# Ledger of designs, part 47: VHH binders against q9p7j3

Target 1, 174 residues: q9p7j3
Amino acid sequence: MILPLFPETQVHVFVYENVSNCAAIHEQLISQNPIYDYAFLDAATILYKKQVYSAIIRALEDRRDEQMKTKTIHSEVILSLSPKTEISSAFRQFSMTKKSKNIVVVKIDSKLTEEEEFERLDKLVEGNRVEFSDEELQKLIDFKVLKKNYKLDPSTLENPLASILSSIALRGYS
Key: E = the ipSAE of ESMFold2; O = the ipSAE of OpenDDE; V2 = 0.75 times the mean of E and O plus 0.25 times the DockQ between their complexes.

## First folded at step 4 (VHH)

Design h79 (framework vhh_5c3l_4)
Fold by ESMFold2-Fast, scan of step 4:
Structure h79 (fold): chain B 174 residues (1-174), chain A 119 residues (1-119)
Amino acid sequence: as target 1 above (174 residues)
Amino acid sequence: QVQLQESGGGLVQPGGSLRLSCAASGFTFSNYWMSWVRQAPGKGLEVVSDIYTSGGSTTYADSVKGRFTISRDNAKNTLYLQMNSLKPEDTAVYYCAKEWSLYGDTDHRGPGTQVTVSS
């Protein structure tokens, strides 16, 4: 994907369902294995493509402005999904865990071609790749998790897009 | 192998201050982010504050924001928590904790130091 505001930045987003090796992936993320330098998100927390794009744009803006709070652009994407500025809270809310079943994987500034990233990730993730689309994401979301993470009430839960995007854009100011 | 030892806890009146220290050994302290975690009587564990490897990024629980300051001295392998404007609700055992990565729960914590805020 090419972002209009960041045309030199290569962005790839992959969605995997029914992942059987989340515990093994999680161990690699804990050990900071550089092969796993991606943002690994729990798909239970992602309802819209725009939610992911908004977090990526916020992270890239913070990097451009030299205001990143985390070590890597990928960890900054995970932080940027959270309505709060607390790093540990953001990771508990949005990152994959050893118990995750469906994941969203973001790669920024790949040194590999898109084809090579597909081949690489398919070797790391034991699951079924599906299209990065609102339709597919809506099959994987957990609305209880979404409500908790963004503090949605029943009136906003039926159409939460604007509330979610405002929470991401106004992180630390709302 | 990983060893963490907290100190500096004690009894203090509401509005008082305490400074906690954590001496770390058995790992390359400067390569890991560190946390202060607490457990109040009858409550679960609460992550109070985190500090990244260089000390350049810090976070705080809403309950302590503006009152507590986390810092580290990588040359001395020591983590600190400056606690100001203490409240009875801050009464807890405070643990120093090593976090291997942002994706993981805390790998190791020390034996803890008791902080009691009462009159």
Scores: ipSAE 0.085, ipTM 0.483, lowest interface PAE 3.6, mean pLDDT 84

Design h8 (framework vhh_8emy_2)
Fold by ESMFold2-Fast, scan of step 4:
Structure h8 (fold): chain B 174 residues (1-174), chain A 118 residues (1-118)
Amino acid sequence: as target 1 above (174 residues)
Amino acid sequence: QVQLQESGGGLVQPGSSLRLSCAASGFTFSNYWMHWVRQAPGKGPEWVSSIYTSGGYTNYATSVKGRFSISRDNPSKTLYLQMNSLRPEDSAVYYCARDFYLPSEDVRGQGTQVTVSS
């Protein structure tokens, strides 16, 4: 994927369903094993491809402007999904947990091709790869979690895209 | 019982170098990522650099990349930050931090003051 304003930045996004080893992955993330340098998101929190891309763009803007609030670009993606600027709450809301079943994995600035990253991640993640598409994401979302994370009103829940994207874009400005 | 003690700060002129150290006790130092975080007057904490448990992987904030170098000595339980080509905007209290997964938002302690002025 090539992003406008960041054409030199390689971005890969992967979706896995029915993951059986989230506890083991979580332990590697806690130990900050560099092999696991990805943003591991709980798919229950992601409804649209644009939601993920908006968070990536925001994180890249913060890196460009020397305004990153976290130590890695991948943790900045996790923070950028949150409508608030509080790091701990963003991770509680969006990152993978030991109990997660479906995950979205983001890699920025890979030295590998997308195919090579697939091969690496398939060895790390014990689950089924599915397409990164709105259709597949909508099978994995938890609307109760989404409503809570973005504070959606009942009137917006049937078409929440604009509200979600606005929350990501306006974080720290409003 | 976790204790981190920073030292090595001081008043220096622009273009100078300083080496900060952090002595750790009360935990198994070699099992943890270690970080340097700084805070200038009136600003929030800013992450500076991180180092993996073995020292084999390091990260730097863009503002210090190429000028600062993080290292660790696991046998002596000490973290270091070598700061070269110091600039006035590097003036801050520097803290070392232990962190597993999340960046430290609540770095507290004495820290070590670095002041870069002419």
Scores: ipSAE 0.000, ipTM 0.178, lowest interface PAE 13.2, mean pLDDT 82

Design h80 (framework vhh_7n9e_1)
Fold by ESMFold2-Fast, scan of step 4:
Structure h80 (fold): chain B 174 residues (1-174), chain A 119 residues (1-119)
Amino acid sequence: as target 1 above (174 residues)
Amino acid sequence: DVQLVESGGGLVQAGGSLRLSCAASGFTFSNYWMYWGRQAPGKGREWVSGIYTSGGSTAYASSVKGRFTISRDNAKNTLYLQMNNLKPEDTALYYCAKEWSLYGDTDHWGQGTQVTVSS
């Protein structure tokens, strides 16, 4: 994917369901193994493609403006999903855990094509690839988790997109 | 309030050993992954090792694998790092952390203990 404000930045987003090796992946992320340099998100926290794209754009804006709060662009994507500025809270809210079953994986600045990234990720992730689409994401979301993370009330649950995007945008610039 | 206090650092010759300790308080230690990181002068923070809540799973940076051993004593709320075959490049301020971002950052870390390795 090409972003209008970042046309030279390569972005790939992958969705896996029924992942059996999340504990092993989590160990690799803790060890900072460069092969695992991706943003690994719990799919229970992601409802829309636009939610992911908004976090990516925010992270890229922070990198452009030299205002990143985390060490990598991928950790900055995770932070940018959160309405809070505390790094550990954002990771608890949105990162995959050892007990995750469905994940969303983001790669920024890939030197590989989308197909080559799929080949690499298929070796790392023991699960079923599905399309990155609102339809597939809505099969994997946990609405209780979403409500808690974005502090949604019953009236916004009918169409939570605007509230979620506002929360990401209104976290504060930098 | 979370408090982490590191100790056990010092000056050693290359090939020597040190054992670092981290005394934790203010949270339920047994419920958290614990980590060791380090920072050399003028460098960024570098992750060194991590240990699962029970101590049954550990991970290490490639630069220290086979030389360092992380362990924990949940009854004493204490984290350890046994460092063997130390090298000059291991010279750094070593600190423990309660919560490490999965991608190299952390919000909760201690004050650190200095390790200096001469050749």
Scores: ipSAE 0.005, ipTM 0.178, lowest interface PAE 10.1, mean pLDDT 82

Design h81 (framework vhh_8emy_2; at its last look DockQ between E and O 0.05; V2 from the best seeds 0.00; counts 0 for: pae E 17.4 > 2, placed apart)
Fold by ESMFold2, look of step 5:
Structure h81 (fold): chain B 174 residues (1-174), chain A 118 residues (1-118)
Amino acid sequence: as target 1 above (174 residues)
Amino acid sequence: QVQLQESGGGLVQPGSSLRLSCAASGFTFSRYWMHWVRQAPGKGPEWVSSIYTSGGKTNYATSVKGRFSISRDNPSKTLYLQMNSLRPEDSAVYYCARDFYDSGEDVRGQGTQVTVSS
């Protein structure tokens, strides 16, 4: 996909369920293997497509404005999901871990079509691709984790989208 | 015709250094991620290191991190692997490889033998 404010930036998002090799992927990420240059997110932390898009847009805005806090645009997406500015807590809360079962994978600055990028990624991830949709994401979310990450209380759990998006947009003002 | 040619291997003692080179031809070298892969006798291939097209972003297997350094020179279409503090377990045939995501076809050279023996 191409974002209107970033017309020269191609972005792909994939969702995998029942991933059996998150530990192996995690080792490659620690080793900084460039084949694995994606943002690997724990799907248990993602409820909406808009949540992911908002983090991507925030990361791209910070790159454009030379305000990035992390070394890569993909690590910046992980930071941008967080309501806080602390890098280590954002990674702890949103990044895929060795124990993750379902993941959301983001590629920014892709020079490949979605199908070509999928072909590459499918060689790396041992799991089942599902649609990147609110319907599929809602099956994979852990609401206890979501509530903790965004400090949602019962009054916001019926309509968490606005609270989540404002947390992403207003990071640094709270 | 796409070709990769490795060189620089040899027989060395533990603790020695070697620099491997890989000469590329027949493709736009600067557009591809490049890798070093090694294979010891009777074992499967083992990924060693990777480098992005033109950036300084590099990655290493944990077994070689801090001892090996990958680099490239896009004008001369050459990939390098500096290997320091060599150990007997580093003994293998070393291959340079072009990234294989293009339609699933792999391109690699004939390899260069590195033997670390006391």
Scores: ipSAE 0.000, ipTM 0.108, lowest interface PAE 17.4, mean pLDDT 83
Fold by OpenDDE, look of step 5:
Structure h81 (fold): chain B 174 residues (1-174), chain A 118 residues (1-118)
Amino acid sequence: as target 1 above (174 residues)
Amino acid sequence: QVQLQESGGGLVQPGSSLRLSCAASGFTFSRYWMHWVRQAPGKGPEWVSSIYTSGGKTNYATSVKGRFSISRDNPSKTLYLQMNSLRPEDSAVYYCARDFYDSGEDVRGQGTQVTVSS
């Protein structure tokens, strides 16, 4: 996928459900295995495609402007999902954990086609690929977690997307 | 030991064709998907093409699609890249790779120079 604002950057997003080896993946991430150079997100925290894209765009903008707060573009994506500026908080809020069952995987600066990237990633993830769509994401979301992460209340629940996007866009602007 | 050796590069004119070969040894060739990548001066490695183990599934970078054709012969452990309608921007060192990642490659050869110039 090509983002209009970043036409030279190829991005791929994949969704997996019923993943059995999140713990193993997590260990590889901790070990900084370069084969696992992705952003692994807990799907329980993701409600919209636009949420993911907004975070990606934010991360790419930060990189462009040399304002990245984290070491890698993928970690910056995780940070960019959070309304908080603390990296540790962002990872706790949105990153895949050992206990995760469903995940969203983001690849930035891919050299491969989507299909090739999938074939590569599929060797790492033991789960079922589902469509990256709002419909599928809504099946995987934990609304309790979502509400907590973005401090959603009854006044914002009518349009949670707007609140989420605002939180992502305005992070650091309080 | 795992080895890849590219050959077939050279100086050619725009619009011409060239066929690259890669001889593999030291591993079970048929069990690996194989890749061609290239690197031009001042640029990072660029993925060009991939072929899966059976040889039936292939993929290409947008920049070479329709002009390049990847193939493999598993019995001889050889990877090929047929390059047609060559352009100056195709000039680079071409590498055969057993596995390719954004941050590098698992195994590749020494490369073969392809120069397209009038």
Scores: ipSAE 0.000, ipTM 0.219, lowest interface PAE 13.7, mean pLDDT 90
Fold by ESMFold2-Fast, scan of step 4:
Structure h81 (fold): chain B 174 residues (1-174), chain A 118 residues (1-118)
Amino acid sequence: as target 1 above (174 residues)
Amino acid sequence: QVQLQESGGGLVQPGSSLRLSCAASGFTFSRYWMHWVRQAPGKGPEWVSSIYTSGGKTNYATSVKGRFSISRDNPSKTLYLQMNSLRPEDSAVYYCARDFYDSGEDVRGQGTQVTVSS
């Protein structure tokens, strides 16, 4: 994917369902194995493609402006999904855990094509790839998790897109 | 229970050296990135340095690069910060912090005071 404000930045997003090896992936992430240099998100927290893109754009803006709060661009994407700027809270809210079943994987600054990244990830992730689309994401979301993470009331759960995007764009200002 | 305990701070003159230590307990130390963070009076927290799980990769804030060296001893579950050529602006409480996924600090210790004054 090509972002209008960052046309030289290569971005790939992958969605996996029914992942059986999340505990093993989690161990690799804790050990900082460079092969696993991706943002691994719990799909239970992601409802829209625009939610992921907004977090990516915010992270890239913070990197451009030398205002990243985390050590890597992939960690900054995870932080940028959170309404708050508190790093540990953002990771608890949005990162894949050893108990996750469905995941969203983001790669920024890839030297590989989308197909090559998929071949690489297929060796790391024991699950079924599905299309990165609003339709597929809506099959994997946990509305209780979404409500808690973005502090949504019952009425906004029927159409939460604007509230989610505002929370991401105004992180640290509201 | 996760605990981090810093030691090694003190009052020193400019140009001096200090070695800070951080003893970790209650978790598998070798599985986490570790950081040193400092906070001077009237200022917000400033990240100082980070070290990878094996000790092979390190990062430093521009203000301390070339003067400070971070290291770890996984068997003894200890993190170190060797501080050389200390300056008055290095005066702060120094905290060791555990990182989760290289995301910034997860858990912080009680801190050790470093004062650089002539």
Scores: ipSAE 0.000, ipTM 0.179, lowest interface PAE 12.7, mean pLDDT 83
ESMFold2 (binder alone), look of step 5: mean pLDDT 82; pTM 0.837

Design h82 (framework vhh_8emy_2)
Fold by ESMFold2-Fast, scan of step 4:
Structure h82 (fold): chain B 174 residues (1-174), chain A 118 residues (1-118)
Amino acid sequence: as target 1 above (174 residues)
Amino acid sequence: QVQLQESGGGLVQPGSSLRLSCAASGFTFSRYWMHWVRQAPGKGPEWVSSIYTSGGKTNYATSVKGRFSISRDNPSKTLYLQMNSLRPEDSAVYYCARDYFESSEDLRGQGTQVTVSS
């Protein structure tokens, strides 16, 4: 996909359900294996496509402005999902864990096509790929996790999109 | 209502074979990876094997690789575990699981007891 504000930047987003090897993937991420240079998110934390794209845009803005707080663009995406500026909290809240079952995988600046990235990820991720759509994401979300991560109250729970997007957009000013 | 029901366990001698079955209902079985997990008395759960939605990919714990075979029949919504060359250390309650996790949040059946002894 091409982002209107960053048309030069290639972005691929993949959703996997029923992933059985999250513990193995997590070990590779801790060891900083370059083959695993992706943002691996817990799908329990993601409700909308716009939520993911807003975090990507914020990360790209921070890279453009030389204001990244993390080592890679992919870790910056994970940070950018959080309403706070604290790196370790963001990773605890949004990153895939050993116990994750469903994941969202983001690749930025890929030299590969979407199909080639899928073939590569299919060898790394032991799960079933589903469409990156609001419909599929809503089957995988944990509303208790979402509510806690964005501090949503009953008045915003019926339509949390604006609150989530505002939290992501304003993270740098908090 | 989502349900998983294991069967096929029993008391067998070392070197014997058993085939476990898991009948699934209340969800679209063909859309999920399925897993076998076992738990011996006083121990935590141990992952045994996993199978992809189509059956085209399988994974095994090192302790059972070469002896156990996982398979599935999507039309009948049934998961299988063929256990060959059984050893006393294979004695455990075997659980069929959807989306294996370490906690009680995992969807598991009631389990089927496998005891390997003389």
Scores: ipSAE 0.000, ipTM 0.112, lowest interface PAE 17.9, mean pLDDT 81

Design h83 (framework vhh_8emy_2)
Fold by ESMFold2-Fast, scan of step 4:
Structure h83 (fold): chain B 174 residues (1-174), chain A 118 residues (1-118)
Amino acid sequence: as target 1 above (174 residues)
Amino acid sequence: QVQLQESGGGLVQPGSSLRLSCAASGFTFSRYWMHWVRQAPGKGPEWVSSIYTSGGKTNYATSVKGRFSISRDNPSKTLYLQMNSLRPEDSAVYYCAKDFYGDTEDYRGQGTQVTVSS
């Protein structure tokens, strides 16, 4: 996908459900195996496509402005999902864990087409691909996790989109 | 196995300085970003500072910028945090962390306690 604010940047987002090898993937991520250079998110934390795109845009802005706080653009996406500028907390809140079952995978600056990335990821991820859509994400979200991560009260939880996007855009102004 | 051993904390008065050290083993220290994170009682972990593999790039939390200085010595596999003009709000257990991914609740070592009070 082409982002209006970053037209030169190629972005791909993939969603997998019923993943059986999250522990193996997690081990490769800790080892910083370059084959796994993606942002691996727990789908329990993602409610909207716009949530993911807002974090990507924030990460790209921080890279453009030489303000990245993490080593890679993919780590910066994970940090950018968090309303706080706390790296370890952001990873605990949003990144996949050994116990994750459904994941969202983000690739930025891919040299491959979307089809080629699907083929590559299908070899790394033992799960079922589903469409990156609000409908599919809403089947995988854990509202208790969402409420905790974004400090949502009951009234906000009824329509959380604006609050989530504001939290991502205003990260660091707390 | 990755091991990180923090030291250098203590009880000091406001305005004092401390230098924290972290001895690393079990991985190629020079190939990883290193970080300092802290956790105060009743609060979650707070990122303090990060340093690039060669030491050529550093980042700081706004609350410590200008007061703290992160550095590393790759030959001795040691990470440092020089803490100047300490304030009561700096009181926390300080942990060093290797660049990581995923949900890692475990920091290597017990951390080092810094208490700033009069």
Scores: ipSAE 0.011, ipTM 0.181, lowest interface PAE 9.5, mean pLDDT 83

Design h84 (framework vhh_8emy_2)
Fold by ESMFold2-Fast, scan of step 4:
Structure h84 (fold): chain B 174 residues (1-174), chain A 118 residues (1-118)
Amino acid sequence: as target 1 above (174 residues)
Amino acid sequence: QVQLQESGGGLVQPGSSLRLSCAASGFTFSRYWMHWVRQAPGKGPEWVSSIYTSGGKTNYATSVKGRFSISRDNPSKTLYLQMNSLRPEDSAVYYCAREWYGSDEDVRGQGTQVTVSS
């Protein structure tokens, strides 16, 4: 994908359901194995494509402005999903865990084509690849997790998109 | 072998200051975000502060903002926490932690005890 504000930056987003090897993937992430240099998100926390894109754009803006708070662009995406600037809580809220079942995987600055990234990830992730679409994401979301992570009240929970996007855009200023 | 060693804790009275240090070895210190985490008896761990690789970006828990200051010296591979206006509620074991991709922390030191009591 090509973002209008970042036309030289290649972005790929992949969604996997029924992943059986999340514990193994988590161990590779802890080891900082460079083969696993992606943002691995728990799909239970993602409701919309725009949610992921907003976090990617915020992370790229922070990198452009030399304002990154984390070590890598991929970890900055994870932080950018959080409504607050607390790094540790953002990772606990949005990163995949050993117990995750469905994941969203983001790759920024890939030197590979989308098809080559698919081939690589399909060997790393033991699950079913599905389309990155609002329809597929809405099948994987956990609304209790979403409500907790974004502090949604009953009135905002019925139409959470604007609230979620505002939380991502205004992180650090609220 | 990756190692983090904290020091500088002690018993102090309310309103006092302490400076904690964390000596890092076994990894390229300048390439990692570093954190201070504390744990009081009977409670879970609480994140206190984080500092970016260059030292140009810092974050603080609301409970310590304005009183604590995190800093680092990459040439000496040392992380610091300057604690001012200490309160009894700050009593805890303070840990230096290194963050891995996608996790809160992967390496934690043995800790240094801070007790604020009159």
Scores: ipSAE 0.000, ipTM 0.148, lowest interface PAE 13.8, mean pLDDT 82

Design h85 (framework vhh_8emy_2)
Fold by ESMFold2-Fast, scan of step 4:
Structure h85 (fold): chain B 174 residues (1-174), chain A 118 residues (1-118)
Amino acid sequence: as target 1 above (174 residues)
Amino acid sequence: QVQLQESGGGLVQPGSSLRLSCAASGFTFSRYWMHWVRQAPGKGPEWVSSIYTSGGKTNYATSVKGRFSISRDNPSKTLYLQMNSLRPEDSAVYYCARDLYEPGDDYRGQGTQVTVSS
């Protein structure tokens, strides 16, 4: 995937359903194992491809502008999904947990091809790969979680994409 | 370089009207949905309105439906929000945002302050 605003940045996004080892992955993330340097998101929080790409672009803009608030570009992606700038809240809202069943995995600045990243991730994630598409994501979303995370009211539910993208783009403004 | 510049805000009395403008540059404006979003102090961002690429389809938040009108002028690359019958609860910083159809095409505007006070 080539981003028009960041054409030299390699970006890969993977979706896994029915993951049985989320607790084991979570332990590796807590221990800061470098082979798990990815953004591991709970798929219950992601409705559209554009939502993920918007967060990636915000993270890359913050890196470009030397305004990252977290230690890695991958943790910055997780933060960028949240309309707030509070790191612990963002991770609580969007990160994979021990109880997660479906996950979205983001890799930025990979030196590997998409296929090589798939081979690596398939060794780490015990689940079924599915296409990164709006159709597949909409099978995995939890609308109660989405509504809570973006503070959507009934009036915005007919067009949640616009509200979500605006929240990500305007993150941190009071 | 993608840029969005909002203007037209101000301090007005309840029942007044304001017209906000957003000047876009650095991208093909006519190919993108455009949106207005507002944020009041201590609140999260609230979506206000969206307009399709040609202007033929518009959507509004329930709180502003019937009072606000979104429009666009593709030749001048400008987005507008006509705000009528303003209420104190409309007080916020208003931002324009483009719909991200292609990865890498995101931008944040500076916003324009609207204050409605009696």
Scores: ipSAE 0.000, ipTM 0.102, lowest interface PAE 18.3, mean pLDDT 80

Design h86 (framework vhh_8emy_2)
Fold by ESMFold2-Fast, scan of step 4:
Structure h86 (fold): chain B 174 residues (1-174), chain A 118 residues (1-118)
Amino acid sequence: as target 1 above (174 residues)
Amino acid sequence: QVQLQESGGGLVQPGSSLRLSCAASGFTFSRYWMHWVRQAPGKGPEWVSSIYTSGGKTNYATSVKGRFSISRDNPSKTLYLQMNSLRPEDSAVYYCAKEFSLDSEDVRGQGTQVTVSS
């Protein structure tokens, strides 16, 4: 995918259901194995495509402006999903864990096509590929997790998109 | 085992300066970004500053930009935060944190209390 504000930047987003090897992937992420240089998110935390794109755009803006707070663009995407600029809490809230079942995977700066990245990821992830769409994401979301991560009350929980996007865009500000 | 130990906090008057230190052990300090985070009573944690592995790149929260400076000494495995022109709003427990690792739930030290009051 090509973002209008960052046309030079290649971005791919993948969704996997029923992943059986999250513990093994987690170990590779801990060891910082460069083969696993992706943002691995717990799908329980993602409700909309726009949520992921907003975090990607925020991370790319921070990289452009030399304001990244983490080591890699992929870790910056994870941080950018959080309403706070607190790195450890963002990772605890949004990153894949050993217990995750469904994941969203983001790749930035790929020189490969989407299909070539799928072929690569299918060797790393033991799960079923599904479309990156609001419909598929809504099957995987945990609304209790979403409510907690974005501090949503019952009135905002009925239509949370604007609140979530505002939280991502205004991260780190009063 | 990752261990971080902060020091240098205290009670100071508005307009004063303090230098915080963080001694790191249990990991290869020079390979990781380091951060300062603070938490005031009744509030959530707030990121303050980050520093690249070599010390050549730094970032600051808008609220402290121009007043605070982060630095590191890789040979001694120590992180620093120089705080100038302190304000009552800077009162908090200050924690140093290693670049987040998925193998650790708590990458923070015990913290050092900074109180800015007349």
Scores: ipSAE 0.006, ipTM 0.290, lowest interface PAE 11.4, mean pLDDT 84

